# Ledger of designs, part 280: VH-VL binders against q0aze0

Target 1, 268 residues: q0aze0
Amino acid sequence: MKIILVNNRFKENTEKKAQEIAGQLSALNVEVIIDNGLDEPYAGTVDFIMVLGGDGTMLRAARRYGQRAIPVLGVNMGTVGFLSNIEINELAEYLPLILREEYSLEARMMLEVAVFQQQSLLTRVFCLNELLLRSNSPRMLSFALEISGQKLEPYRGDGLIVSTTTGSTAYSLSAGGPIADPQLDAFIVTPVASHIINKRPLVVSPEREISLHLLEEREAIIGIDGQIKMDFGAENRVLIKRAPHPLLMVNLKAKPFFTSIDRSLQRQ
Short names: E, the ipSAE of ESMFold2; O, the ipSAE of OpenDDE; V2, 0.75 times the mean of E and O plus 0.25 times the DockQ between their complexes.

## First folded at step 13 (VH-VL)

Design W10 (framework fv_inotuzumab; at its last look DockQ between E and O 0.38; V2 from the best seeds 0.00; counts 0 for: pae E 5.8 > 2)
Fold by ESMFold2, look of step 13:
Structure W10 (fold): chain C 268 residues (1-268), chain A 122 residues (1-122), chain B 112 residues (1-112)
Amino acid sequence: as target 1 above (268 residues)
Amino acid sequence: EVQLVQSGAEVKKPGASVKVSCKASGYTFTNYWIHWVRQAPGQGLEWIGGINPSGGYTTYRRKFQGRVTMTADTSTSTVYMELSSLRSEDTAVYYCARGHEYETYLDYFDLWGQGTLVTVSS
Amino acid sequence: DVQVTQSPSSLSASVGDRVTITCRSSQSLADDYGDTFLSWYLHKPGKAPQLLIYGISNRFSGVPDRFSGSGSGTDFTLTISSLQPEDFATYYCLQGTHQPYTFGQGTKVEIK
């Protein structure tokens, strides 16, 4: 069995713990690749991904490996979040189940984000929580939203969030979007400080295609999962679709979403 | 020897173009972005842009958009930076540097070319 | 564009002195999850810049332990605990969080 241990090198305790866990797994004849997030992700075939850290490390792992349809386990190392399944001090208890593949999987929809300059594809990124379009200047944006070719009335404001249901508890919530059951597949489109009164959050079928572009020259940024930032101008457009593969989250320990929601949000 | 070796000094007239090369050796060329940084006389360091050699993807500082083009030749492990419509303020030493990327973030430059002086004079 | 301002612009010091240089950015250099991309470089005339510190506080391989970095958010410091003759140079910080990536304007450390 070959697994990837994903950690964040800026969080020093995760590096040491990753080495300890790799040693334990090697003693059990498991091949381990440690990925601290720097440079290119491991390109070879693996059976399982273990993420050591909080939601931020899970988001990075999802972007690096989520389209490979490999089981991903979140192991919490401190702060309470929405994407971990077990705590680090429980890992030894659950390790036999991991090795025997005795766990269930929960599929979480991801976004496929394609950014263009005119007709040229600049980049394609996958994300678990959301795309944020926001102003990068004191001035508001004027921008167009199209859903499956249907042009909505122009938006004016600080920006727009297109999130998954998993991302409904992240930036979308702060901007007034609904909390969504992560078992649903949907886009949640949430305006940010809209100047236009009739622009309410939209819940949109995952089969739709969402397109954004600016209607005037302004400095803007596209943000992905609060971790990737790209310049966005009048020469650009972005196309958002459901990603080809969901993130396959490992479920070893029951973690009821609804009974934990107030506690998890309080910790943000 | 892990190194970046740049082409020699250039003297150009205003309105001309310059193309500076940066040849990588001793490491896997396509695993890292190459960035360009310049220093005009009496000034600090200024980032120009960068290129990912594996796909040829580029990012440029806005003030250079439309005047700068970066390309990579994987067969020779060489990156080129071409700056057009030269002006006197483009007189500078131009460095290439190997970047360590953390997704869209630049963590650091660990390897630098020796620098190429480009002089623009009428 | 994120502005990065170094202080002081120059200073005079003697061998053995403790030197501190600060960088202040116009925006936080941390992403929403705390990852921060700030590095420090040493630059001597006629030579390429040389990496000293990355990720705020991580000393690059081969860099003497008299160099240290600290800070968070918008405020960062490079410290040279006991200045050596080879340390007289211009120092730059670089933020790698926000494109375009920007250097501070430089701090020249001169022999007193």
Scores: ipSAE 0.145, ipTM 0.653, lowest interface PAE 5.8, mean pLDDT 88
Fold by OpenDDE, look of step 13:
Structure W10 (fold): chain C 268 residues (1-268), chain A 122 residues (1-122), chain B 112 residues (1-112)
Amino acid sequence: as target 1 above (268 residues)
Amino acid sequence: EVQLVQSGAEVKKPGASVKVSCKASGYTFTNYWIHWVRQAPGQGLEWIGGINPSGGYTTYRRKFQGRVTMTADTSTSTVYMELSSLRSEDTAVYYCARGHEYETYLDYFDLWGQGTLVTVSS
Amino acid sequence: DVQVTQSPSSLSASVGDRVTITCRSSQSLADDYGDTFLSWYLHKPGKAPQLLIYGISNRFSGVPDRFSGSGSGTDFTLTISSLQPEDFATYYCLQGTHQPYTFGQGTKVEIK
């Protein structure tokens, strides 16, 4: 068995824990690769990915490895979030199950986000939570939303969020989006401070494609998973579609999503 | 060996342009941003801009917008920085540096080129 | 732009001395997930800058243990516990959280 340990290079405690776990796994004849973000993603074949940290670390891991159809386990290290399955102090208990591959997998839809300048691709990113378009000034944006070739009325407001159901409990929620069942595949399109006060979020089929562009010369920003940041202007377009592969999240411990929502939100 | 190798020193007249190259080796070229930083004589380090070799997206410091152009050649693993309308104040050692967030604007520089002296004088 | 103020601008020290350099930013350097892109560099004349510390307190590979970083939010510190002959140089902090990236003005560590 070969395992990647993903930790947060900015958190020393996760680094140390990764080293400890690596030692333990090595003693069990498991090959271990530690990925703290300092190196490029490991290109070799692996059987399992263990993410040590919080939601931010999971999001980065998802972007690095999610397209490779490898089981990914979130191991929380004292943070508040939705993307970890077990706590670090539970790892020893569940380690035998991991090694025996006795666990369930939950497929989570990811976004494929492509940003263009005219016809040129600037970047393509897979992400687990959301794409955000927002104004980079006190002025509202005017932008066009197109869904599978259907042009909606122009949006005016501070911005727009296109989220997965996984991301529904992230920034989309703060913007007034619905909480979605993570077992459902769908886009959630949530306005951010729309000029139309009662502009409603849209739940969109994962089979559709979403396109965004500005209708005027204004400064905007594209944000992905709250980590990627990119300037966005009138010359740019963003295309969002379902990623070719879902993230395969490992379920070692049952976590009832709906009964835990209030608890999780209160901790934030 | 992982390294960035820059082109040699340049001497230019005011109003001219200079194009400095930075060749990367030892790693996957398109997995890291390349940034440019300069140091004028007696001054500190100054960030100029950066380029994502994957797609060629660039970000420039406003001070240099309109005068600086960064490009990437994936076939040769080389990044270029061209600075036009040169003035005496542009005299500096120019460094390319590898970033660590190839998808984000959040970064630090773990690998540096040896530097290229650009002298602008009449 | 985010302002980064480094202090002192220069200092004189002897081998074995404890050296402390501070860096203050005009706004928090933490991202949405609490990661802080504050890094420290050593720069000698005629050489390329070298990364010492990233993410406030993480030593880069090969960096001696005598170098350490600390801080949070807007206030950061680089400490050299026991200055060595090879440590005489100019040090810079860098904020890499907000565009445009900005360096401190530098701290020159000279031989006393």
Scores: ipSAE 0.031, ipTM 0.661, lowest interface PAE 3.6, mean pLDDT 91
ESMFold2 (binder alone), look of step 13: mean pLDDT 94; pTM 0.958

Design W11 (framework fv_inotuzumab; at its last look DockQ between E and O 0.29; V2 from the best seeds 0.00; counts 0 for: pae O 6.2 > 2)
Fold by ESMFold2, look of step 13:
Structure W11 (fold): chain C 268 residues (1-268), chain A 122 residues (1-122), chain B 112 residues (1-112)
Amino acid sequence: as target 1 above (268 residues)
Amino acid sequence: EVQLVQSGAEVKKPGASVKVSCKASGYTFTNYWIHWVRQAPGQGLEWIGGINPSGGYTTYRRKFQGRVTMTADTSTSTVYMELSSLRSEDTAVYYCARGTDWEIYYDAFDIWGQGTLVTVSS
Amino acid sequence: DVQVTQSPSSLSASVGDRVTITCRSSQSLADDYGDTFLSWYLHKPGKAPQLLIYGISNRFSGVPDRFSGSGSGTDFTLTISSLQPEDFATYYCLQGTHQPYTFGQGTKVEIK
């Protein structure tokens, strides 16, 4: 069995811990590739991806590996969130189940985000939680939202969030969006500090295509999962679709979503 | 061998522009951001901005916005940084550096060019 | 902009000495997920900077064990456990959590 072990290189002493875990796996005849994020993602065939860290590390792993249709397990190293399944001190208990492939998978919708300059594609990024369009100056934005070619009345405010149901408990929630069941596939479109009364959050079919562009020159930023920032101006537009493949999250330990909501949110 | 090789030293008059090149080799050019950092005489290091070579997307430190332009030529694996309206305080050694992360926000710089001295003289 | 200050600005040391350099930022370098993007560089005149430490404490490939990093929040430390002749240089920390990325002002380590 070949496993990618995604390391959180942005916390203290993480390489040593990753090496310890890789040693434990190697002792069980598991071939381990440690991904510290410094090298290009391993392109060969692997059976399983193990992510060492919390929701932030899982978001990075989802962007790197989520379109490869490989089981991904979140192993929490400290703060319990919405995307980890087991704790690091439980890994030995669950390793036999992992090796025998005795677990279930939960599909989590991802976004495909394409950013253009006029007609030219500048970049394509996948996203597990949300895209944020926001002002990068004291002035508010005026921008257009189109849903499957249907042009809504212009937006005016600090920005807009387009999230998955998984992202409904992230920045979308802070901006007034609903908590959504992550088993649903949908876009959640949440205005940020809108000055237009009728701009309520929208829940949109995942088959729709969402397009955004500015209606006047302003300094703006597109944020992806709270981790990527891209400058965005009047010459740009962004197209958002359901990604071709969902993230396949491994479920080893029951984590009932609805009974754990308050506890999980208190830690953010 | 992963490396970044920069163009040679430049001497410019105030008000002119300078264009410094940074040629990458030994890795997949379009998979990593290239950043520019400068050091003026007697000063520390200062980040200028960066470019994603795949699509040409750029981000610039605000003090350079409007005077700096970064471009990439994927056919030659070369990034260019052009600084216009030069003034004496732009005299510095300019470095290109590869980001360790594919995402601009979380960068450290693992591979550096050798540096290019740009002198702006009266 | 996030200000990053190093201490000391310079120091004199002998081969074999233990050296510590601190880096303090004007705000936390942990992002919303607790990830911290602090790195350390070695810089000699006429040469390019070299990455030593990333992610607070992880040694970059080929960096000797005598270099170690630690810290959290706003306070970070680079330690050289036993100085070698090649270690006399200027050291910089870099915060990469908040754009614009900012370097400390540098710490020059000189031979006594």
Scores: ipSAE 0.427, ipTM 0.770, lowest interface PAE 3.5, mean pLDDT 88
Fold by OpenDDE, look of step 13:
Structure W11 (fold): chain C 268 residues (1-268), chain A 122 residues (1-122), chain B 112 residues (1-112)
Amino acid sequence: as target 1 above (268 residues)
Amino acid sequence: EVQLVQSGAEVKKPGASVKVSCKASGYTFTNYWIHWVRQAPGQGLEWIGGINPSGGYTTYRRKFQGRVTMTADTSTSTVYMELSSLRSEDTAVYYCARGTDWEIYYDAFDIWGQGTLVTVSS
Amino acid sequence: DVQVTQSPSSLSASVGDRVTITCRSSQSLADDYGDTFLSWYLHKPGKAPQLLIYGISNRFSGVPDRFSGSGSGTDFTLTISSLQPEDFATYYCLQGTHQPYTFGQGTKVEIK
């Protein structure tokens, strides 16, 4: 068996834990690759990905490895979030199950986000939570939203979020979006401080494509999962569609989503 | 091993152009910005501009706009910096450096080329 | 452009000394997301610059723990807790938050 340990290079405690766990796994004749995000993603075949840290680390892991259809386990290290399945102190208990591949998988839809300048692709990213378009100034944006070629009325406001159902409990929620069942595949399109006060979030089929561009010569920012940022102008376009592969999240421990929503949100 | 390898030293006359190459290896070429930095004799480091090899998007320091052109060849994983209308003040060691990773957003130059000396003299 | 000023321009120190270099920007280097792209570099003659610190206080891979970075907003500091022989060089800070990117003028650390 070969396992990737993903940790957060910005959190020293996760580095230490990754090294410790790597030693333990090696003693069990498991091959281990440690990925702290500094190097290129491991290109070889692996059987399992273990993410040590919080939601942010999981989001990074998803972007790096999600398209490879590898089971991904979130191991929480004292943070509050929605994407971890077990706690670090529970790892020893569940390790035999991992090694025997006795676990359930939950498929989570990811976004494929492509940012263009004219006809040139600037970047293409898979992400688990959301794409954010927001103003880089106190002034509102005017931007066009197209869904499967259907042009909606121009949006005016601070920005727009296109989120997965997994991302519904992230920034989309703060912007007034609905909480979605993570077992459902859908886009959630949530306005950010719309000029139209009654502008409602949209729940969109994963079979559709979403396009965004500015209608004015103003400066904006694209944000992906709250971690990737880039400047966005009138010459740029965003195309969003369902990623070709879902993230396969490992479910070792039952974690009721709906009964834990209030508790999780209260802690944030 | 991740590395940037630059072309050799250049000697040019005033008014001429110079094109310096920077070949990348050991990583996904289109995932990182490449920036150019120079150091004139007795001076500090000066940022010139950067290019996104993925789409060829460039950003230049205003000082160099109109004289500098950065390009990327994805087939050879090579970035080029061309500086025209050379003047004596352009005499410097020119470095390419790897910048932003699109997977993990931070902006620092973590990998550097060995440098290319460009001498402009009559 | 954002001006970045280092201090001192040069200093003399001995092996084992604590060395502190400061970098001040003309405006805040925090972006709209709260991220600050301030990095530190070591540069020796005839060699390429080397990244020491990124994001104010994060040591780059392989950088000894005697190097540390701190600061916020417009004021930043690089500290070498115990200067080693290989540390005599010129140090630069770089702001990567605002276009165009700008370096400090450099701080030359010389042997006393």
Scores: ipSAE 0.023, ipTM 0.555, lowest interface PAE 6.2, mean pLDDT 90
ESMFold2 (binder alone), look of step 13: mean pLDDT 91; pTM 0.938

Design W12 (framework fv_inotuzumab; at its last look DockQ between E and O 0.71; V2 from the best seeds 0.00; counts 0 for: pae E 2.9 > 2)
Fold by ESMFold2, look of step 13:
Structure W12 (fold): chain C 268 residues (1-268), chain A 121 residues (1-121), chain B 112 residues (1-112)
Amino acid sequence: as target 1 above (268 residues)
Amino acid sequence: EVQLVQSGAEVKKPGASVKVSCKASGYTFTNYWIHWVRQAPGQGLEWIGGINPSGGYTTYRRKFQGRVTMTADTSTSTVYMELSSLRSEDTAVYYCTRDYEGTYLYSPDYWGQGTLVTVSS
Amino acid sequence: DVQVTQSPSSLSASVGDRVTITCRSSQSLADDYGDTFLSWYLHKPGKAPQLLIYGISNRFSGVPDRFSGSGSGTDFTLTISSLQPEDFATYYCLQGTDQPYTFGQGTKVEIK
């Protein structure tokens, strides 16, 4: 078996711990590629991805590997969140199940986000939680939302969030969006401090295409999973679609989503 | 191995423009952002901006907005930084550097050798 | 803007000495996920800067284990446990998540 061990380069001593885990796996004849996030994703064929960290590390791993249809296991290194499945001190207990492929997979939809300048594609990224459009100045934004070619009445406010159901418990929730069952596939469109009273959060089919652009020149930012920030202006447009592949999350340990909501959200 | 090779030293008059090149080799050019950082004589390092070579997306430090333009040529694996309306305080060594993670300078790992730009009459 | 201040601005040391350099930010460098965007660089005259430490304490490939980093929040330290001749240089810390990205002013480590 050949695995990628995805590490979090932004916390103390994580390389040393990753090397220790890689040694344990190598002793079991598992070929290990350590990905510290410093270089491009490993391009070769692997059977499994193990993410060492909390939700932030998982979000980065999803952007790096989520379109490859490879099982991804979140291993919590001490930060409680929604995207890990087991704790690091449980790894030895569950490792035999991993090696025998005795686990289930949960598909989590991802967004495909394309940012344009006029007609030119500037960048395309995938994300697991959300795209945020927000003002980068004291002034509010005036912007247009289109859903599958249907132009909604203009928005005015601080911004807009387009999230997956997985992202419903992240920034979308803080902005007043619903908690969604992550087993559903949907976009959740949540206004941020809208001055237009009839702009409610929308839950839309994952088959829809969502487009955003500014209606007047303002300094704005597109944020992706709270980790990527891009300047956004009147010459830009963003297009959001369901990504071609979901993230395939490994389930080794039962985690009751609904019972645990309050505990998990208190730590976000 | 990974290399970033910059163009040679330039001497310019105030009000002119300079265009510094940074040629990348030893890695997949379009997968890494290129950032520019300068060091004026007797001063520390100062970030200028960065470019995504795959789509040409740029971000610039506000003080350089309107004077700096970064471009990428994927056929030659080369990034260019052009700084216009030069002033004496633009005299510096200009470095290019790469980072995987977009507009951020999380941990730029490889740097060019530097290009001295001197602005004087 | 996030201000990053190094201490000392310069120091003199001999081969074999232990050296400690401090980097202090005006705001926490940790985000909501607990990720911290601090790195350390070595810079010699006429050469490009070289990455030493990323993510507070993780050594970049090929960096000797005499270099170590530590810290949290706003206070960070680079330690060189036993100076070698090649370590006489200027050292910079970098905060890397909020624009404008900022370096410390540098710490010059000179031969005593």
Scores: ipSAE 0.517, ipTM 0.804, lowest interface PAE 2.9, mean pLDDT 88
Fold by OpenDDE, look of step 13:
Structure W12 (fold): chain C 268 residues (1-268), chain A 121 residues (1-121), chain B 112 residues (1-112)
Amino acid sequence: as target 1 above (268 residues)
Amino acid sequence: EVQLVQSGAEVKKPGASVKVSCKASGYTFTNYWIHWVRQAPGQGLEWIGGINPSGGYTTYRRKFQGRVTMTADTSTSTVYMELSSLRSEDTAVYYCTRDYEGTYLYSPDYWGQGTLVTVSS
Amino acid sequence: DVQVTQSPSSLSASVGDRVTITCRSSQSLADDYGDTFLSWYLHKPGKAPQLLIYGISNRFSGVPDRFSGSGSGTDFTLTISSLQPEDFATYYCLQGTDQPYTFGQGTKVEIK
């Protein structure tokens, strides 16, 4: 068995823990690769990925490895979030199950975000939570939303969020989006401070494609998972579709998502 | 071994343009952003902008917008920074540096040796 | 723009001395997940800058353990526990949280 340990490059304690875990796994004849995010992603085949840290670390790991069909386990290192399955102090208990591959997998839809300038692709990113378009000034944006070729009425407001169901408990929720079952595949399109009072979020089929572009020459920002920020202007367009592959999240410990939502949200 | 090798020193007149190259090796070229930082004589370090070699997305410091152009050649693993309408204040040593996921400047880890650009009448 | 101010601008020290450099930002450098994009660099004339510390307190590979970083939010510190001859240089902090990314003005560590 070959395992990648992904730690948080900004938290030294996660690196130390990764070293410790690597030693333990090596003693069990498991090949271990530690990825702190500074080195190139391991290109070889692996059987399992452990993410040591919080949601931010998981989001980075998802962008780094999510395009590969590898089981990913979130191991929480004392943070509050939605993307970890077990706590670090529980790892020893569940390690035998991991080694025997006795766990369930939960497929989580990811977004494929493509940013264009005219006809040229500038960047493509796979992300687990959301794409955010927002104004870079106090002024509202005017932008066009197109869903599978259907042009909606122009949006006016501070911005727009296109989220996965996984991301429904992230920024989309703060913007008034619905909480979605993470076992459901769908886009959630949530307006951010729309000029139209009570502009409703849209739940969109994962089979559709979403396109955004500005209708005026104003400066905007594209945000991805709260960790990537890119300037976005009138010459740019963004195309969002379901990623070709979901993130395969390991479920070792049953987590009551719906009964724990209030608790998790209150801690954030 | 990761290496960033920059082109040689340049001497330009005001109003001219300069194009500095940065050849990367020892790693997958498209996995890291390349940023440019300069240091004028007697001054500190100043971030200019960055480019994602994978697709060519760029971000520039506002003061350089309209004068700076960054490009990437994946076939040669080389990034270029062109600065136009040069002025005496542009006299500096210019550095390229790599960083992963460079929309944030996380921790530029490897740097080129620097290229001196002198702008004088 | 995020302002980054180092102190002191320069200092004189001897080999073996403990050296402390501070960096203050005009706003918090932590993102929504608590990651802080503050790094420290060593720069010698005619050489490329060298990464010492990233994420406030993480030593880059190959960096001696005499270098350490600490801080949070807006206040950060680089400490050299025992100054070595090769440590005489100019040090910079860098914030990478908000554009434009900005360096401190630098701290020149000179031999006494």
Scores: ipSAE 0.747, ipTM 0.898, lowest interface PAE 0.7, mean pLDDT 93
ESMFold2 (binder alone), look of step 13: mean pLDDT 90; pTM 0.921

